# Designs tried in a protein design chat: VH-VL binders against q869s5r1519to1633. Part 39

Target 1, 115 residues: q869s5r1519to1633
Amino acid sequence: YILVAEDNDINIKVVVRQLEKLGYTAIVGINGLKALEIIGSFPICLILLDCQMPQMDGFTCSTILRQIEPTGQRIPIIAMTANDSKDRCFEVGMDDYLSKPVRVDRLQKTLSDWI
Below, E stands for the ipSAE of ESMFold2; O stands for the ipSAE of OpenDDE; V2 stands for 0.75 times the mean of E and O plus 0.25 times the DockQ between their complexes.

## First folded at step 13 (VH-VL; framework fv_recibokibart)

Design b7 (at its last look DockQ between E and O 0.84; V2 from the best seeds 0.73)
Fold by ESMFold2, look of step 13:
Structure b7 (fold): chain C 115 residues (1-115), chain A 120 residues (1-120), chain B 108 residues (1-108)
Amino acid sequence: as target 1 above (115 residues)
Amino acid sequence: QVQLVQSGAEVKKPGASVKVSCKASGYTFSEYYMHWAKQAPGQGLEWIGEINPRSGDTKYNQKFQGRVTMTRDTSISTAYMELSRLRSDDTAVYYCARESFEWLPYFDYWGQGTLVTVSS
Amino acid sequence: QIVLTQSPGTLSLSPGERATLSCRASQSVDSSYLYWYQQKPGQAPRLWIYGASSRATGIPDRFSGSGSGTDFTLTISRLEPEDFATYYCQQYGKYPFTFGQGTKLEIK
């Protein structure tokens, strides 16, 4: 399962379709709080995490994940960003980034690097 | 390469229904959402709804909810739009359009349009 | 729903002139989801500009799109005879997807 943490329904639709084309099953969290809940309930192998979301943004979500994760059970976190916060993404423990709007060929490459 | 070919023009009376077809070729039909739009004579475009050809799931513009049904037959790569309880203001050209997903979800290919005339 | 209002409704110009077409949204639209289509009589619309400012494949560089938020513009720097058509803006940012009513660019 790949967790897509994103609040915009059109962005979700496109990324989910891209993941399906690439052979992955997506689970969607509409904010950071929902993303954390899903991680605790499903076997997530990678997270696509939007940096800006209501209630709990991606930076806060990543920070919490890195604080609570067991050693040796690190889930790759890929930021989805508008290219204005790359340094902060890595600072809070995200592993890579994708520019929004996400392109399927860049998604494929990034997934291959981390899965 | 990619082609969307729609069924021919139709003339209907008020109260009838019409079913327009859109046959796809040159790509994997089930991979792309299909949309339908209406263009009344001399008017702009109006989005009617979309269908996911893989699942059959639909979403309609509320203006058409209750009168429109979108279906598909994946075995012949064909999408359908049925509009019921036709009124004179349903006279329009109806287009199917394919939604891209490789980057942005624009309508990259359109059918040639189907004129539906509702005449008393 | 997001209403797109295009202006002017009709723009009468001669080849060689500069055209400026406006699209105003009733709510902010993510520029990634603002598109322009060209339509000639008897033909289906064709994607012209996507992401507010990117030209579709094969679209000449005399066409440029710009804008963000609620105000978007399509500019044609030097009109050619083939450019006379109706242009529609469209938003995909929020359901239901909506089009502007069109700007008819006609030869003077």
Scores: ipSAE 0.634, ipTM 0.847, lowest interface PAE 1.5, mean pLDDT 90
Fold by OpenDDE, look of step 13:
Structure b7 (fold): chain C 115 residues (1-115), chain A 120 residues (1-120), chain B 108 residues (1-108)
Amino acid sequence: as target 1 above (115 residues)
Amino acid sequence: QVQLVQSGAEVKKPGASVKVSCKASGYTFSEYYMHWAKQAPGQGLEWIGEINPRSGDTKYNQKFQGRVTMTRDTSISTAYMELSRLRSDDTAVYYCARESFEWLPYFDYWGQGTLVTVSS
Amino acid sequence: QIVLTQSPGTLSLSPGERATLSCRASQSVDSSYLYWYQQKPGQAPRLWIYGASSRATGIPDRFSGSGSGTDFTLTISRLEPEDFATYYCQQYGKYPFTFGQGTKLEIK
């Protein structure tokens, strides 16, 4: 299972389709708060996290996730971003990033790198 | 080569139904969303809805909600658009269009269109 | 829904001239999901520009797309005879997907 945190319906559609093609099942959270709820309910092996979301953005979500993670149970967090905020992504504990709109070949490589 | 071939022109009475087909070839049918668009004579384009050929899930423009039904037969790579309770303003050319997959979701291939005429 | 308003409705120009087509959205549209299509009489639309500024395969470099937010533009630097057609902008950023009413580029 891959957690997709994204608030835009079209972006969700695109990423979910790509994940399904690659053989993964996506669980969607429409913001950082929902993502935090999902992470405790499903066996997530990787998180695709939009940096910009309402109520709770990806940066805050990543920070919280890293704070509550049990020792030895680190889940890769991949930032999804449309701008040049890469440095900030790593500062809050994200492991890698994908530029939006996400390309399936880039997604595939990222998944192979981290899973 | 990718091709979308639609069924022929239809003439219908008000209140009737019409079902237009769109046969796809040259690609894996189930991997690409299929969309339908309406173009009234001399007018612009209007999005009707989409179908996921793999799951059969659909999403319709609310303007057509309740009157449109999109289906598919994966065994013959064919998508269908049925419009019921036809009225005169349904007279238009209807297009099927494939949604691109690997990056941006634009309509990269179109059927040739099907003219549906609704008249008393 | 997002309403796309194109201007002008009709643009009459001669080959060799510069054409500028406008598409304005009623609300902000992600440029990644703003497209242009060309349509000639009796034919289906054909993708022309995607992501607001990227030319589709086979589209000449005299065509260029630009813009962001609510204002988008299709520019043809030097019109060729085959360029005279109707051009539609389309947004895929929000359901329902919508098209502009089109700009008919006709020969003067």
Scores: ipSAE 0.763, ipTM 0.914, lowest interface PAE 0.7, mean pLDDT 95
ESMFold2 (binder alone), look of step 13: mean pLDDT 93; pTM 0.930

## First folded at step 14 (VH-VL; framework fv_recibokibart)

Design d1 (at its last look DockQ between E and O 0.89; V2 from the best seeds 0.79)
Fold by ESMFold2, look of step 14:
Structure d1 (fold): chain C 115 residues (1-115), chain A 120 residues (1-120), chain B 108 residues (1-108)
Amino acid sequence: as target 1 above (115 residues)
Amino acid sequence: QVQLVQSGAEVKKPGASVKVSCKASGYTFSEYFMHWAKQAPGQGLEWIGEINPRSGDTKYNQKFQGRVTMTRDTSISTAYMELSRLRSDDTAVYYCARESFEWLPYFDYWGQGTLVTVSS
Amino acid sequence: QIVLTQSPGTLSLSPGERATLSCRASQSVDSSYLHWYQQKPGQAPRLWIYGASSRATGIPDRFSGSGSGTDFTLTISRLEPEDFATYYCQQYGRYPFTFGQGTKLEIK
């Protein structure tokens, strides 16, 4: 399962469609809090995490995930960002990034690097 | 190459229903959302709704909710739009259009249009 | 819903002139989801500009799009006879998806 943490309906629709094209099953969390709940409930192998979301943004979500994850188990977290915030993404424990709007060919390459 | 071929023109009476087909070729039908749009004579375009061909899930413009049903038959790569309780202001050309998803969602291929005339 | 208002409704110009078509949104639209279509009589619309500023495949570079927020523009630097058509802007940022009412670009 790939967790997509994203609050925008159209962005969700497109990314989920792209993931399905690539052969992955997506589970959607509309904010950081919902993303954390899903990680506790489903076997997630990678997280696509939008940096800006209501209630809990992607930076806070990543920070919490890195604090609570089991020792020796690290789920790849790929930032989805609309701007030049790469440094902050890595500071909070994200592993890579994708520029929004996400392109399927770039998504495929990034996923192949981490899965 | 991608093609969307729609069924022929229809003439209907008020209160009837019409079902327009859109046959897709040149791509994997189930991978792309299909949309329908209305263009009344001399008017602009109005979005009617969409269908996910894989799941059959639909979303409709509220203006048409309750009168429109979108379906598909994946075995023949064909989408359908049925509009019921027809009225004279339903007279229009109806288009199917494919939604891209490789990057930005836009309508990259359109059917040729189907004229539906509602008259008594 | 997001209302797209195009102006002018009709634009009468001669070949060789510069055309400027306006599309104003009732609320902010992410430019990635603002598109332009060209339609000639008896034909289906064709994707022309996507993401506010990117030309679709095969569209001449005399066409350019710009804008953000609520104000978007399609510019044709030097009109050719084949450019006379109706142009629609369209937003894909929020359901229901909406089109502007069109600008008919006609030969003077």
Scores: ipSAE 0.672, ipTM 0.870, lowest interface PAE 1.4, mean pLDDT 91
Fold by OpenDDE, look of step 14:
Structure d1 (fold): chain C 115 residues (1-115), chain A 120 residues (1-120), chain B 108 residues (1-108)
Amino acid sequence: as target 1 above (115 residues)
Amino acid sequence: QVQLVQSGAEVKKPGASVKVSCKASGYTFSEYFMHWAKQAPGQGLEWIGEINPRSGDTKYNQKFQGRVTMTRDTSISTAYMELSRLRSDDTAVYYCARESFEWLPYFDYWGQGTLVTVSS
Amino acid sequence: QIVLTQSPGTLSLSPGERATLSCRASQSVDSSYLHWYQQKPGQAPRLWIYGASSRATGIPDRFSGSGSGTDFTLTISRLEPEDFATYYCQQYGRYPFTFGQGTKLEIK
């Protein structure tokens, strides 16, 4: 299971279909808060986290996730961003990033690298 | 190659229903959303709705809400659009179109269109 | 819904001339989700430009797309006889997806 935190319906639709094509099942959270609620409810092996979302953005979500994460149970967090805020992503504990709009070949490589 | 082949022209009376089919080939049917568009004679294009062939989930343009039903049969890679309570302004060519998703979402392949004529 | 307004409605030009087609959105559209389609009489639409500025496979380089926000443009640098058709812009950024009313490019 891949957790997809994204608020845009079009982006959600595309990424979910890409993940399904690659053999994964997506669980969607429409913001950082929802993403946090999903964690623990499903066996998530990787998180695709949009940096900008309403109510709770990806940066805040990542920070909280790393704070509450049990020792030895680190889930890869991949930032989805339209900007070049790579440094900020790593500062809050994200492991990698994907440029938006997400390309399926890039997604496939990223999943291969981290799962 | 990717092909979308639609059913033939239809002539209907007002108040009747019409069901148009779109048979897909050349790709994995369940992986791509299918859309439907309307084009009245001499007019532009209007988006009707979409269906996820994998789940069967649909989303319709509110203009057609309550009168349109999109379905699919994955066993034969065929999408269907049914329009009920037909009226004269439903006379149009109806297209099915595949949505790409490898990068950007757009309508990359289209059916040849199905003319539906509604007249008393 | 996002309304796309194309101008002009009809454009009459001769082969060899430059054509400029406009598409204006009622609200901002991400350029990644602004596309152009070409349609000839009796045929289905065909993807022409995607993501505002990318030519679809097989589209000649005399075609170019540009724009952002609410203003988008399709340009044909030197018209060929086969280019005369109707062109539609389309936004895929927000439900419901919408098309412009089209610009008919006809031969003078």
Scores: ipSAE 0.836, ipTM 0.935, lowest interface PAE 0.7, mean pLDDT 96
ESMFold2 (binder alone), look of step 14: mean pLDDT 93; pTM 0.947

Design d2 (at its last look DockQ between E and O 0.91; V2 from the best seeds 0.79)
Fold by ESMFold2, look of step 14:
Structure d2 (fold): chain C 115 residues (1-115), chain A 120 residues (1-120), chain B 108 residues (1-108)
Amino acid sequence: as target 1 above (115 residues)
Amino acid sequence: QVQLVQSGAEVKKPGASVKVSCKASGYTFSEYFMHWAKQAPGQGLEWIGEINPRSGDTKYNQKFQGRVTMTRDTSISTAYMELSRLRSDDTAVYYCARESFEWLPYFDYWGQGTLVTVSS
Amino acid sequence: QIVLTQSPGTLSLSPGERATLSCRASQSVDSSYLHWYQQKPGQAPRLWIYGASSRATGIPDRFSGSGSGTDFTLTISRLEPEDFATYYCQQYSRYPFTFGQGTKLEIK
């Protein structure tokens, strides 16, 4: 499963459709809190994490994930963000990034790098 | 090449139903959301709703909720829109349109339109 | 819902002139989700400009789009006879998706 943490219905629709085309199954969390619940409940191999979300944004979510993750069980976290946030993404433990709106060919390459 | 071919014009009485078809070719039908739009004579475009051909899930403009049903048959790459309890203000050209998802979501291909006339 | 108001409703110009078409949204629209379609009588709409400023495949470079927030513009630098049509802006930012009422570009 790939966790998509995103609050915007249109972005969710597009990214989930792109993942399906690439042969992946997505689970959606509409904010950082829901993303944390899903990680505890499903076998997640990679996280696509929007940096800006209500309740708990992606930066805070990534920070918490890196604090609570078991040693040796690091799940790749790929930021979905505007390019002007790249440095902050890496500071909070994200592993890579995708510019929004996400392109399917860039998504494919990024997933191949991390899965 | 991508092509959407719609069923022919219909003339209906008030209170009847109409079912318009949209046959897709030139791409994998189940990969792309299909949308329907209404254009009354001399007027602009109005979004009716969408269907995910893979799952059959739909989302409708509330204006049409309760009277519209969108379906599809993936074995023949065809989407359908049924509008019930027709009224005179349902007289319009109805279009199917395919949604791109490779990057930005927009309507990249449209059917030729189906004129539905509701007349007593 | 987001209302898109286009102005002018009708624009009468001659070939060779510059055309400017306006689209104003009732709420802010992400420019990535603001699109323009061209429609000629008896034909389906055709994607023209997407993401506020990107031309669709095969669209001449005399067409340009711009804008953000609530104000968007389609400009045709030098009108050709084939450019006379109705142009619709459309937002894909929130359900229900909506179109402007159109600007009819007529030959004078």
Scores: ipSAE 0.669, ipTM 0.868, lowest interface PAE 1.4, mean pLDDT 91
Fold by OpenDDE, look of step 14:
Structure d2 (fold): chain C 115 residues (1-115), chain A 120 residues (1-120), chain B 108 residues (1-108)
Amino acid sequence: as target 1 above (115 residues)
Amino acid sequence: QVQLVQSGAEVKKPGASVKVSCKASGYTFSEYFMHWAKQAPGQGLEWIGEINPRSGDTKYNQKFQGRVTMTRDTSISTAYMELSRLRSDDTAVYYCARESFEWLPYFDYWGQGTLVTVSS
Amino acid sequence: QIVLTQSPGTLSLSPGERATLSCRASQSVDSSYLHWYQQKPGQAPRLWIYGASSRATGIPDRFSGSGSGTDFTLTISRLEPEDFATYYCQQYSRYPFTFGQGTKLEIK
């Protein structure tokens, strides 16, 4: 299971289909708060986290996730961003990033790198 | 190669229903959303709705909400659009179109169209 | 819904001339989700430009797309006889997906 935190319906649709094509099941959270709620409810092996979302953005969500995760149970967090904000992503504990709009070949490589 | 082949022309009376089919080939049917569009004679294109062939989930243009039903049969890679309570202004060519998803979402392949004529 | 307004409605030109087609959106559209289709009489639409500026496979380089926000343009640098058709812009940014009313490019 891969957690997809994204608020845009079109982006959600595309990424979910890409993940399904690659053999994964997507669990969608429409913001950082929902993403946090999903964690623990499903066996998530990787998180695709949009940097900008309403209520709680990806940066805040990542920060909280790293604070509450049990020792030795780190889940890879991949930023999805339309901007070149690599440094900020890593500062809040994200492991990698994907440029939006997400390309399936880039997604596949990222998943193979971290899962 | 990717092909979308639609059913033949239909002639219907007002108040009747019509069900148009779109058979897909050349790709994995369940991986791509299928869309439907309407084009009245001499007019532009109008988006009707979409269906996720994997789940069967649909989303319709509110203009057609309550009269349109999109379904699919994955066993034969066929999508269906049914329009009920037909009226004269439903006379149009109806297209199915595949949505790409590898990168950007657009309609990369289209059926040849199905003419539906509604007249008393 | 996002309304796409194309101009002009009809464009009459001769082969060899430059054609400029406009598509204006009622609200901002991400360029990644603005596409153009070509349609000839009796045929289905065909993808022509995607993501505002990318030519679909097989589309000649005399075609180009540009724009952002609410203003988009399709340009044909030197018209060929086969280019005369109707062109539609389309937004995939927000439901419901919408098309412009089309620009008919006809031979003078």
Scores: ipSAE 0.837, ipTM 0.935, lowest interface PAE 0.7, mean pLDDT 96
ESMFold2 (binder alone), look of step 14: mean pLDDT 94; pTM 0.948

Design d3 (at its last look DockQ between E and O 0.92; V2 from the best seeds 0.80)
Fold by ESMFold2, look of step 14:
Structure d3 (fold): chain C 115 residues (1-115), chain A 120 residues (1-120), chain B 108 residues (1-108)
Amino acid sequence: as target 1 above (115 residues)
Amino acid sequence: QVQLVQSGAEVKKPGASVKVSCKASGYTFSEYFMHWAKQAPGQGLEWIGEINPRSGDTKYNQKFQGRVTMTRDTSISTAYMELSRLRSDDTAVYYCARESFEWLPYFDYWGQGTLVTVSS
Amino acid sequence: QIVLTQSPGTLSLSPGERATLSCRASQSVDSSYLHWYQQKPGQAPRLWIYGASSRATGIPDRFSGSGSGTDFTLTISRLEPEDFATYYCQQYSKYPFTFGQGTKLEIK
């Protein structure tokens, strides 16, 4: 399962379709709180995490996830964000990033690097 | 090579229903959302709704909710739009359109249009 | 819903002239989801400009799109006879998706 943490319906629709084309199954969390809930309920192997979400943003979500995750079971977190934010993403424990709007070819390469 | 071919023109009386078909070729039908739009004579375009051909899930413009039903048959790569309780202002050309998803979502291919005329 | 208002409704110009078509949104629209379509009589619309400023495949560079927020523009730097048609802007930012009323670009 790949967790997609994103609040925008159009972005969700497109990235889920891209994941399905690439052969992956997506689970969607509409904010950081829902994303954390899903991680506790499903076997998630990678997280696509939007940095800007209501209620709990992606930076806060990543920080919390790194604090509560079991030792030796680090889940790759891939930021979905603007190109000029990569240093901030790594500071909060994210592993890589994708520029929005996400292109399927870049998504494929990033997933191959981390899965 | 992508092609969307719609069914022929229809003439209907008020209160009837019409079902327009859109047959796709040149791509994997289930991978792309299909949309329908209305264009009344001399007027602009109005989005009616969408269907995910893989799941059959639909989303409709509230203006048409309750009167429109979108379906598909993946075995023949065909989408359908049915509009019920027709009235004179339903007279229009109806288009199917495919949604891209490789990057930005837009309508990259359109059917030729189906004229539906509602008259007494 | 997001209302797109195009102006002018009709633009009458001669070949060789510059055309400027406006599309204004009632709410902010992410420019990645603002598109332009060309339609000639008896034909289906065709994608022309996507993401506010990117030309679709085969669209000549005399067409340029710009804008953000609520104000978007399609410009044709030097009109060719084939450019006379109706142009629609369309937003894909929020359901329900909406089109502008169109600008008819016609020969003076």
Scores: ipSAE 0.693, ipTM 0.875, lowest interface PAE 1.3, mean pLDDT 91
Fold by OpenDDE, look of step 14:
Structure d3 (fold): chain C 115 residues (1-115), chain A 120 residues (1-120), chain B 108 residues (1-108)
Amino acid sequence: as target 1 above (115 residues)
Amino acid sequence: QVQLVQSGAEVKKPGASVKVSCKASGYTFSEYFMHWAKQAPGQGLEWIGEINPRSGDTKYNQKFQGRVTMTRDTSISTAYMELSRLRSDDTAVYYCARESFEWLPYFDYWGQGTLVTVSS
Amino acid sequence: QIVLTQSPGTLSLSPGERATLSCRASQSVDSSYLHWYQQKPGQAPRLWIYGASSRATGIPDRFSGSGSGTDFTLTISRLEPEDFATYYCQQYSKYPFTFGQGTKLEIK
C-alpha cells in the first residue's frame, strides 16, 4: 500500500492510476491530517506527500510523522512538489522528491529505489 | 495501435433512451479512464462524464446528471454511455475518448463518433 | 465551471500566412492542464497541443502553444493547406472539464 497525500482531484487521479499500473494500491489522504490518520490504519510501505495541502501541508505532516515514528520503523516519505524546495523537504525528514506533474517512469524509479 | 470503435448511428423519439458503445483495443482497457463528449450539429464540444474502467466509478457533468449512465464491460473492453429521457437538443455526435495518464491527462485517442438523432 | 473563450470565432487566412488563435479562461488554469485539439469536418477531434506548449506526436513544428494563467495562444507560423480546420482549447484543471467554443480557421 502506498499512501498518497494530495488535495487536488486531478493529481490524485493521475498518481493513483500510475500506482495501480505499477502494481500498487493507493490510499488517499486529502491533507496532512488525513494522512496521519491513515498511517495507523493501513500497512503503508511508502508515502507520496504533496508539499502544499490545506489544513496541514506536507512539511508539517512529515515533521509529525518523524516525531511519532517508532524506532526502527521508518517509512520512506517522497515529496511531491511543483517547486524547487528540495532542501526544505529534506530538512523536515522527507527522503526524496518527485516533480509535479508526476511522470510514471520517474515514479517507477522512485518506488524501486525506496521499496 | 490504439483504437476506439463506437456503435452506429441511432434515431430515437423524445422520451426514449439510447445506449452508445465504445470498444477499445490496442491497450489495457482497465488502466485508462474513458470519457464521453457531445457535439451538437455545427457546435463545439461538451464534456459529459468519465468512467474508471477498473472500479466502475463515474463522474458526470451536472448538466447531464440524472439522465446519463456510464458503464463498462471489461471482458470485452467496451465502455457504454446511456442517455435517457431524450429530447431534441440531445441530437448530436457523441464521442468516447481515452484519457492519458503516463504524465499529463489529456484525451489522446477518440472514437469515430456516434450520431444520435432525436425527432418526433 | 471554467469557461474558455476562444477568439476569433472565424479566422480567414491564406496559405503561407501566420495564424494566432487565442483561448481565455474565466479563471487561472495550470498550463499543464490546457490542451488544444484540431477537428476537421466529419472527423473526430485530434490532440494537437498538450500542456499549453507541447506538440503531440506527429505535429509539425510550425505549430506552437504558449501562455499561462488565463491567456493561452496557439500559433501557426506558416499556414499549410492541411491546417485549415477548427481548433478547440480544453482545460483539464477542474471538473467539469470544458472546451472553448472553437476557432474555425478557413481559407481566404
Scores: ipSAE 0.831, ipTM 0.933, lowest interface PAE 0.7, mean pLDDT 96
ESMFold2 (binder alone), look of step 14: mean pLDDT 94; pTM 0.949

